# Ledger of designs, part 3: VHH binders against Abasic site processing protein HMCES (HMCES)

Target 1, 269 residues: Abasic site processing protein HMCES (HMCES), of Homo sapiens (Human) (q96fz2)
Amino acid sequence: CGRTSCHLPRDVLTRACAYQDRRGQQRLPEWRDPDKYCPSYNKSPQSNSPVLLSRLHFEKDADSSERIIAPMRWGLVPSWFKESDPSKLQFNTTNCRSDTVMEKRSFKVPLGKGRRCVVLADGFYEWQRCQGTNQRQPYFIYFPQIKTEKSGSIGAADSPENWEKVWDNWRLLTMAGIFDCWEPPEGGDVLYSYTIITVDSCKGLSDIHHRMPAILDGEEAVSKWLDFGEVSTQEALKLIHPTENITFHAVSSVVNNSRNNTPECLAPV

## First folded at step 4 (VHH; framework vhh_ozoralizumab_d1)

Design k3 (from d2 with Y103F)
Fold by ESMFold2-Fast, scan of step 4:
Structure k3 (fold): chain B 269 residues (1-269), chain A 119 residues (1-119)
Amino acid sequence: as target 1 above (269 residues)
Amino acid sequence: EVQLVESGGGLVQPGGSLRLSCAASGFTFSSYWMYWVRQAPGKGLEWVSEISTGGDITKYPDSVKGRFTISRDNAKNTLYLQMNSLRPEDTAVYYCARGEDYFGEFDYRGQGTLVTVSS
């Protein structure tokens, strides 16, 4: 996973994240640095994306089931990194393989501190290598969406104009992430950055790409991943596995260039 | 430390065959897609073939399809490339490469093995 869409306006995104805390109260996540949220149809590593994390990370004695939503840099910068420029990190931390997460210090240490987050997106993109050519076919991959009575299917058979009608009720993709906090050696603001945990592709995606993000399907899984105050690292890692509850459609090569940021990036072809 | 060591290159006449091997160590070989890529003198890297973790999915560009066959032996941590009907334009250094979790490309490659196709 190395490219997502997260284009919803902040208020629509916030409502899409409505949740219930441990006491059964309906809540919206509280924003941290909302002005740093930059919606885009084409988000690449090193850009900021919204993540959910437990309020307990910011407020001692907070209820660990309450959620903050914050933009974080995609590409985990370990707390121990000593250079002044994070872009000079020699290791690619865009993704973290589930099978080696406990072997790599860059991921094991923040995971041991409970630094689990849920990465939010409309969906993600993957590039299928086509037989017989060096070209790749991009696909947009997302949760199955609930149909409205008059809009019909939102799949590849729908016109691009019909897609604009579904965003108000879009079910966001919720991916398991690990984050860390890095303090610049010369001083300045703490950098929050994350990686997306990856697993083997499910059967449905295996012809597109051999790996997929670890998707947390439903509020129970999301809640357990975030709640580091009540759910241990070992218990949380049981949530990390391939899922079949996913759909996709082919998109145009417009998405290939990360500078392209238009609805055409995710429109069916 | 990840290591990929290619072998089997050499001089062969047009129409001949060669089998390349890649010995992998320092990682769980059976968990990664693997690639063969090549670089001809004075040219850039060219993708030659790819293979899924279990060996059930293989892909080739038209330039080698039907002539080259990629395979793997996960018990021996070894990747292979069987090259038949070799042509002068197949002359290149061939690299074994490990697939990455980003964009379906590779993150590590070996030192390479030279294949020269000449009469």
Scores: ipSAE 0.013, ipTM 0.423, lowest interface PAE 7.8, mean pLDDT 87

Design k4 (from d2 with Y102F E105D)
Fold by ESMFold2-Fast, scan of step 4:
Structure k4 (fold): chain B 269 residues (1-269), chain A 119 residues (1-119)
Amino acid sequence: as target 1 above (269 residues)
Amino acid sequence: EVQLVESGGGLVQPGGSLRLSCAASGFTFSSYWMYWVRQAPGKGLEWVSEISTGGDITKYPDSVKGRFTISRDNAKNTLYLQMNSLRPEDTAVYYCARGEDFYGDFDYRGQGTLVTVSS
């Protein structure tokens, strides 16, 4: 996974993340650095994306089941990184393979500290190698949505009112992530950055791409992944596996250029 | 430290064959999809072949399909490219590359080995 859509306005995104804490109380996640959230139909590595994480990471006595939502840099910068520029990191941390997560120091250390997060997106993009050519066919991949016939379909030509109604009911994709905190050697603000855990592709996606993000399907899985105060690393890793509860459609090549940020990026062709 | 070292390039006549090898070290070779890519003089980088972790899935563009065969030996941490029926347009520097999970691209490549097809 190396490209997502996360275009919802902050208020709509926040409501889409409504949840229940351990006591059964309905809550909305509390924002950190909301001004750093930049909605886009076409998010690439090194940009910021919203993630959910436990409030206990920020407050010593917080209930570990309570959630914060914060923009974090996509591309994990390990806490031990000694250079002044994160872009100088010698290896790619956009994704973290599930089968080697406990072997890699960059991921094992933050995972041992409970630095688990849930990466939010409308969906993600993958590029299928076309038969006999160097050209690739992009696909938008997302949770099955509850669609009414009165809601209308998504598309570049749809009216703004129809688009708003579709997105108000949109089920966000929830991907398992690991984050770390890096303090610049030159001084400055702590950088929060994340990686998306990847697994073997499910049967339904295998014709498009051989790998997929580890998707947390449903609130029970999301809650257990985030709750590092009550759920051990070993138990949380049992949530990391392929899922079949996913759908997709082909999209136009406009998504190929990460600078393109329009609804056409995810519209069916 | 990830290392990929290509070998086996050289000069051959049209219709000839070459076998390229890539010695991998510094990572769990059997856990990664592997690629061969090439760059012809004055042209951009072109995908040539890819192979799954176990070697049971392989893919090729039409330009080399039926002529090139990718294979791997996970016990020896080695990737191979058998090139048959070589054409002048196959002249390029060939790179071994490690597959990355995103975009279906690669995150590391070797220094390359030159293949020249000329009479």
Scores: ipSAE 0.030, ipTM 0.458, lowest interface PAE 6.4, mean pLDDT 87

Design k5 (from d2 with S31N)
Fold by ESMFold2-Fast, scan of step 4:
Structure k5 (fold): chain B 269 residues (1-269), chain A 119 residues (1-119)
Amino acid sequence: as target 1 above (269 residues)
Amino acid sequence: EVQLVESGGGLVQPGGSLRLSCAASGFTFSNYWMYWVRQAPGKGLEWVSEISTGGDITKYPDSVKGRFTISRDNAKNTLYLQMNSLRPEDTAVYYCARGEDYYGEFDYRGQGTLVTVSS
């Protein structure tokens, strides 16, 4: 996974993340650095994206089932990185393969500290190589959405008013991530950055791309992944597997240029 | 440490054949899709072929389809490209590449092996 859409306004995004804590109380995640959230139809590595993480990472006595939402840099910068410029990191940390996560120091160390997060997106993009040509067909991939009288399907939402209605009830894609905290050697703010864990593609996606993000399907999976106070690394990793509960449609080449940030990026063709 | 080492390139006449090999080490080769890509003089990288983890799925562009065959030996951690009916336009540096977790990107690529097709 190397390109997502996460375009919802902050208030809509926050409401889409409503959850129940351990006591069964309905809650909204509490924001950290909300001003760093930049909605976009076309998010690439090194940009910030919103993630969910346990409140216990920030407050010693917090209930580990309570959630914070925070923008983090896509592309994990390990806490041990000694250079002053994170872009100088030799290794690509946009994704973390599930099969090697416990063998690589960059991921094993933060995972051992309970630094699990859920990466939020409208969906993600992948480019299918077409047999016989060098052309690639981009696809927007997302959770199946519940249709309402007003919203319809994405394919039916071809006007600005219909597009707004689709997003009112949008079920956000929830991807398993690992984050780390890096302190610049010369001082300054701590950098929070994340990687998306990846698995083999499910049968439904194998014709588009051979890998997919580890998707946490449903609130129970999301809760267990985030709750590092109650769920061990070993138990949490059992949640990491391909899922078939996903849908997609072809989109235009407008999405290819990461500078394009319009609804056309995810519109069906 | 991940290493991909290509071999088998050389000078051949049009209509000739070459077999390229790529020796992989430092990772579980059988868990990765593998690719051959090439770069002709003065041109960008061009995808040549790809192969699934088990070797069951292979893909080619029309420019090489029917002439090139990608294969792999997971027991030997080796990727192959059999090139038949070579043409002058196949002249390029050929790279073995390990796929990234998103399409079209490679996290590791070898140093390449030069294939020159000339009379």
Scores: ipSAE 0.019, ipTM 0.484, lowest interface PAE 6.5, mean pLDDT 87

Design k6 (from d2 with T53K)
Fold by ESMFold2-Fast, scan of step 4:
Structure k6 (fold): chain B 269 residues (1-269), chain A 119 residues (1-119)
Amino acid sequence: as target 1 above (269 residues)
Amino acid sequence: EVQLVESGGGLVQPGGSLRLSCAASGFTFSSYWMYWVRQAPGKGLEWVSEISKGGDITKYPDSVKGRFTISRDNAKNTLYLQMNSLRPEDTAVYYCARGEDYYGEFDYRGQGTLVTVSS
């Protein structure tokens, strides 16, 4: 996974993340650094994306089931990184394979500290390598959506103008992530950055790409992944597996250039 | 420590053949799809071939289809590229690559091996 869409306005995104704490109280996640949230149909590594994480990471004695939403840099910068410029990391930390996560210091250490997050997106993009051509076919991949009279279906939208109607009550894609906190050696603000955990593709996606993000399907999985105060690393890792509860459609090559940020990026072709 | 070490490059005449090898170490080779990519002088990276974990699925772009064959030996942790009917435009540094290709990105790539096709 190396490209997502997360275009909802901040207030719509916040309401889409409504949840219940362990007491059963309905809540909206509280924002940190909301001004750093930049909606886009075409998010690439090194940009900021919104993630959910436990309030207990920021407040001593907070209820670990309560959630913060915060923009974080895509591309994990380990806390031990000694250089002044995060872009000088020698290795790509955009994704983290589930089968080696406990073997890599960059991921094992923050995971051991409970630094689990849920990466939010409208969906993600993958490029299918086709036999007999040098071009790749991009696809937009997302949760199946519950239709209402007003929202219609994303797959049935045939123009950019129709997409605005499908975002009402959109079910956001919830991907398992690991984050870390890096303090610049010359001082300045702490950098929060994340990686998306990946697994083998499900059978439904295998013709598009052989890997997929670890998707947390439903509130029980999301709650357990976030709740590092009650759920151990070992138990949380049991949530990391392929899912078949996913759908997709082909999109135009407009999405290929990450500078393109229009509804055409995810419209069906 | 993940390492990918390419070998087998060299100078060959148009119409000739070469077999590239990539020795993998530091990871479970059989758990990854593997790729060959190349970079011609003054040009960007170009995808050349890919192969599934067990070798059952292979893909090629039109530019090499029918001329190149990717294969792997999981017992030896080795990836191969058999190149036949070589053309001057195949001149490039060839890289063995591992990982999740999302629009041409790989998590690890070797140092490369130079293939020069010239009379």
Scores: ipSAE 0.056, ipTM 0.525, lowest interface PAE 6.6, mean pLDDT 88

Design k8 (from d2 with E50Y)
Fold by ESMFold2-Fast, scan of step 4:
Structure k8 (fold): chain B 269 residues (1-269), chain A 119 residues (1-119)
Amino acid sequence: as target 1 above (269 residues)
Amino acid sequence: EVQLVESGGGLVQPGGSLRLSCAASGFTFSSYWMYWVRQAPGKGLEWVSYISTGGDITKYPDSVKGRFTISRDNAKNTLYLQMNSLRPEDTAVYYCARGEDYYGEFDYRGQGTLVTVSS
């Protein structure tokens, strides 16, 4: 997973993240740094994406089941990184393999501190190699959406007006992430950055790519992954596995250039 | 058996160009991030570039940015490094390395190919 879409306006995204805390109270996540959220149909590593994390990370004695939503840099910068410029990090931390997460210091250390987050996206893109050529076929991969006669679907949304209806009740993809906090050695604001955990692809995606992000399917899985105050690292890691509850469609090569940021990036071909 | 075999090194004058190749076998090449790293005489390993599984994400340190280009051909299981505007400080043994999104922990690297940049 090296490319996502997360284009919803902030208010729509916030409502899509409605949840219940441990006491059953309905809530919306509270924003940190909302001005850093940049919607895009074509998000690449090193850009900011919204993630959910426990309020307990920011407030001592907070209820660990309460959620913050914050933009974080895609590409984990370890807390021990000594250079002044994060772009000079020599490690590619865009993704973290589930099978070696407890063996890699860059991931094991923040995981031990409970620094689990849920990465939000409309969906992600993957490139299937075309047999016998250098060409790749991109696909947009996302949760199955509830189809209604009124709201329609991406497949039926052949105009901008129809696409507006599709997004009103879109079920966001929720991917398991690990984040870390880096303090610039010469002072400045703390940098929050994340990586997406990856697993072997499910049967349904195996013809597109052999790996997939670890998807947290449903509020129970999301709640357990985020709640580092009550759920241990060992228990949380049991949530990390392939899922079959995913769908996809082929998209045009417009998405190939990460600078292209239009609805055509995820439109079916 | 996992194998990475580098080629294309040689002696070149400052300002010259070289194209390095790395032939991979024994694993699903298209499934791994790939790296070029180098070691100058008497120095430690230095990262040169890395490339994502699909080739759409690449990164370079300032020392080579704008001069070197990493690329891959997944159909041929081959990694490339195009080196332009070579400088004496680029003199090093260049290694192709297989990684898992963590450069500091290679599970495999090749034997290397020597690049000498001198007058």
Scores: ipSAE 0.000, ipTM 0.224, lowest interface PAE 13.8, mean pLDDT 85

Design k9 (from d2 with G104D)
Fold by ESMFold2-Fast, scan of step 4:
Structure k9 (fold): chain B 269 residues (1-269), chain A 119 residues (1-119)
Amino acid sequence: as target 1 above (269 residues)
Amino acid sequence: EVQLVESGGGLVQPGGSLRLSCAASGFTFSSYWMYWVRQAPGKGLEWVSEISTGGDITKYPDSVKGRFTISRDNAKNTLYLQMNSLRPEDTAVYYCARGEDYYDEFDYRGQGTLVTVSS
């Protein structure tokens, strides 16, 4: 997974993340650094994306079931990295394979510290290599959405107002991530950055791409992944597996250029 | 340390055949899709073939389809490319490559093996 859409305005995104804490209290996640959130139909590695994480990471005595929402850099910068510029990191940390996560220090160390997060997106993009050509067909991949008279389909909306209705009750894609905290050697603000854990594609996606993000399907899986105060690393990793509860449609090559940030990026063709 | 070592290149006449091999080490070979890519003199990288983890899915561009066959031996950590009916246009350095988890980009390539097709 190397390209997502996360375009909802901050208030809409926040409401889409409504949840219940351990005591059954209904809550909205509390924002950290909300000004760093930049909605986009076309988010690439090294850009910031919103993630959910446990409040206990920031407040010593917080209830570990309470959630913070914060923008983080896509592309994990390990806490031990000693260069001044994170872009100088010699290896790619956009994704972390589930089968080797405990063998790679860059991922094993933050996991040991409970640094699990849930990466939020409208959906993600994948490029299908077509037989016979060097060209690829992009697809937008997302949770099945409840189709109601009040919610439109992406293909049925042809005006900005109708497109807005598609997103009113959109079920956000929730992907398992690992984050780390890096302190610049020359001083400055702590950088929070994440990687998306990947697994083998499910049968439904295998014709598009052989790998997929580890999707946390439902609130029970999301809460267990986030709750590092009560759920051990070993138990949390049992949540990491392919899921069939996913759908997709082909999109225009407009999405190929990460600078393009319009609804056309995810519209069906 | 991840290593990919290609072998089997050489000089062949048009219409001839060659089999390239790639010895993989330093990672769980059976868990990765593998690729062959090539670079002709003065040109960019061109995708030549890809193969799934179990070898059950293979893909080729039209330029080599029907002439080239990719295969793998997971017990030996080895990737192969059987090249038949070679043409002068197939002259290139051939690289064995391991796939990234996104965009099918390559995180590791070997040193390459030169294939020259001429009389």
Scores: ipSAE 0.141, ipTM 0.585, lowest interface PAE 4.9, mean pLDDT 87

Design p1 (from d13 with S31N)
Fold by ESMFold2-Fast, scan of step 4:
Structure p1 (fold): chain B 269 residues (1-269), chain A 122 residues (1-122)
Amino acid sequence: as target 1 above (269 residues)
Amino acid sequence: EVQLVESGGGLVQPGGSLRLSCAASGFTFSNYWMYWVRQAPGKGLEWVSEISTSGGSTKYPDSVKGRFTISRDNAKNTLYLQMNSLRPEDTAVYYCARTYSYEWSGTYFDYRGQGTLVTVSS
């Protein structure tokens, strides 16, 4: 997973993340750095994406079941990185393989500190290799959506009113991530950056791509992954596995260029 | 500067009890899982117990389960290990650790103290 869509306006995104804390109280996640959130139909590595993480990462003695939502850089910069420019990191940290996460210092160190996050997206894109040609077919991959009287399918119509109806009831994709905090050696703001954990593709996606993000299906899984205060690393890692609860449709080549940021990127063809 | 200072070790008879303490400073103690690990003479590190940030979740290996109890006082930045029914095989230097995993490739932790010696003998 190297491309996603996360285009919802901040208020819609916030409501889509409504949750219950450990006491059963209904809550909305509290924003950190909301001005850094940039909605897009076509997000690539090194851009910022919204993630959920435990309030306990920021506030002493906070209830670890309470959630913050914050934009973070896609592409984990390890806390031990000693150079001044994160773009000079010699290896790719966009994704983290589930089978080697415990062996790689860049991931096992923040994981040991409880730096688990949930990466939010409308869905993600993958490119299927086509037989007899060098062309690849892009697909938009997302959770099955619950239909309501007001909601339409993707591509219902090319008008703001019809597109609004599709997204008001949209169930966001929730992907397991690991983040780290990097302090520039020369001074400056702390950089928060994340990686998406990947697993072998499920049967339903195997014809599109051999890997998929580790998807946390439902609030119980999301809650346990985020709650580093009460859920150990060992228990949290049991949540990391392929899921079959996923759907997809082919999209046009408009999405291929990451500079294209329009609804056409995810519209069915 | 992260510092962990263990105390409470000593010589005890088999069947005896000891309570270990670890004073933590230089970090937000209440935001970290804490661990007790030990090293017997001539052997590697062995995980002894772990405790969640609030103290609501604890875990032990079968070798000490039912005999040892880990606890913490976040207001005092202090970690404890109550050891009952001590056996000669519990003889080891006991370390307080902030970040630890015995499931990763090899044994790993980011900080541990100097340790406190526990000797169980006649």
Scores: ipSAE 0.349, ipTM 0.712, lowest interface PAE 3.7, mean pLDDT 87

Design p2 (from d13 with S31D)
Fold by ESMFold2-Fast, scan of step 4:
Structure p2 (fold): chain B 269 residues (1-269), chain A 122 residues (1-122)
Amino acid sequence: as target 1 above (269 residues)
Amino acid sequence: EVQLVESGGGLVQPGGSLRLSCAASGFTFSDYWMYWVRQAPGKGLEWVSEISTSGGSTKYPDSVKGRFTISRDNAKNTLYLQMNSLRPEDTAVYYCARTYSYEWSGTYFDYRGQGTLVTVSS
């Protein structure tokens, strides 16, 4: 996973993240740096995306089941990185393979500190190789959405009015991430950055791409991944596996250029 | 400077009890999962307990389950291990530890104290 859509306005995104804490109290996540959130139909590495993480990372007396939502840089910058410019990092940290996550210093250290996050998206894009051509077919991949009495599913809603109704009740894709905190050596604000954990594709996606993000399917999985105060690294890693609870449709080549940021990027073709 | 200082070890008869304490300093104690591990003479390191940051979740191997209880006092930066119904097999040096590793291995501890000796003998 190298491209996502996360276009919901901040207030709609916040409501889509409603949750229950350990005591069963219904809550909305509290924002950090909300002005850094930039909605887009076409988000690439090095841009900021919203993630959920435990409030305990920011407040030492907080309940670890309470959630913060914060924009973080896509592309993990390890805390030990010594250069002044994060873009000069020599290796790709956009994704982290689940099978080697505890063998790589860049990932195992933040995991040991409980630096788990849930990366939010409308869905993600993958490009299918087609035999006999250099052209690739892009697909938008997302959770199955519940049909409403007014809008139907995304694959059935082809008008702007129907799309608006679909987004009001959209189930966000929730991907397992690891983040780290990097303090610039010459001073300045701490940089929060993340990587998306990847697994082998499920049967349903195998014809599109051989890898997929580790998707946390449902509130129980999301809660356990985030709650580093009560769920150990070993227990949390049991949540990292392929899921079949996923759907997709083909989209136009408009999405190929990451500078294109319009609804056409994810519209069915 | 991270420090973990264990105390409470000693000689006890089979069936007896001991309470171990670990005083933590130099880090935000309430942010870390804490562990008790032990090393018997001539053997490797063995996990005996783990506790979550709040103290709400604890785990034990079958060898000590029902006999040992881990607890913590975050206001006092102190970790405890209550050991009941002690057996000769529990004879070991007991270490207070924090770790960044998913493995049940002493090699992957990011810090471990100096240990306290527990001898169970008649």
Scores: ipSAE 0.000, ipTM 0.275, lowest interface PAE 15.6, mean pLDDT 84

Design p4 (from d13 with S31H)
Fold by ESMFold2-Fast, scan of step 4:
Structure p4 (fold): chain B 269 residues (1-269), chain A 122 residues (1-122)
Amino acid sequence: as target 1 above (269 residues)
Amino acid sequence: EVQLVESGGGLVQPGGSLRLSCAASGFTFSHYWMYWVRQAPGKGLEWVSEISTSGGSTKYPDSVKGRFTISRDNAKNTLYLQMNSLRPEDTAVYYCARTYSYEWSGTYFDYRGQGTLVTVSS
C-alpha cells in the first residue's frame, strides 16, 4: 500500500471516528495540529495523513483508552536517524512487513514503546498487472458501506446534496500502523511519522495484488491496537492478519498521477 | 540515558520470601510495560512476570503463578517483585526489563538492568 484517499472535511472525519472509552463514555478524538490536515483523493508517501493514537502518548497520566487524532508524515523516520534529510527515507519505510516487524530495528523499537496508531483513509489504491500490456489497472479498495447498498453507487450523484450525504456516513478504512518521533539534529519541531503494516492479501484481493495493509476490522480491534497501556505488544500483534471484509472497484488512470486530486480518482469506471 | 537498577536479592532458605525493587530513570516510566526476567546458572533467560502501564494487567508463567506478584509505583518510577514460597529452582539473577520482543530467549531486550542475585538454599 503506496497510495490512499482521505478527502473528508475535518469535521466529517472527526465524527466518523466517534468511539467509546474504557468507561463506556461516548467521545470524539481530540485533535493535535488540526491545521496540518490536508484532505486529498490521492495521498502518496511523504504527505501527511490523519492517524488515531492513544492520549497516553502525550499526557503522562491519561487514560490509555482515550484517543488523539493527528496528522503524521507517511514514511516512518526512526528516532535514531542522524541525517538532516528525512525525505530520503520515504521509499524505505512506507510499509512494514508483518512477518519481519520484530526483526527490523526501525519498527521494533517504536513498537516496543507502544507507538501503535490507526491510519485513516477513505480507502487505498492498488495497481493490477495486466497480462500482455505494460499498463496496470488501478482499483480503489475500501470497507463495504452500509448505505451504498440501498442509495446507489459510489461516484454516481443526481444532486450535490445526495453526493455529499454518501460521504457523511462513510465507514473509514482503519489500517494498523506504527509511528515514531524524530528530533532534527539541528533543532526544530519533532517529526511524527508512520508506516503501514502489510500482510499477505486475502482471497478476494489476490488477483489484484499479493500484499494488503493490515486492516483492523471493527472497534474491538481498533481499540486493542491503540491501547498500548493495557494491551501488550504480543497481544496486539495477534490482530495483524489478512481480512476478507473488503470491497473494490476499478478506477480510471487519472489516479496514476499523484498530482491529480479530484473525485475522478476514486469514481468507478 | 535509560537506567534500570535492581535491588533486594540475597540468600534465603526454601519457603522464604524476598521483595525485589527496580528503580527506573531516563524515560517516562508510566508509558511502558515492565517485566521481570531471570537467568539461572548455565541456562537462558526466562520470563517471570509482566505488568501493564497502569498495573491493571499482570501475567505470570505457571512456574511462579500464585507465588510471585509484580507491582509498580508510577509516582516513584519503581517496579517490584514480591516472591513468596521460594524454591531452590528459583535461584537466578533477576533482571528488571523493558523489551520489544515477546521472545524471552537470547539478548533481544530493549533495556535490562545489571540484575540482582537470588540464591535459595539451605
Scores: ipSAE 0.329, ipTM 0.687, lowest interface PAE 3.0, mean pLDDT 86

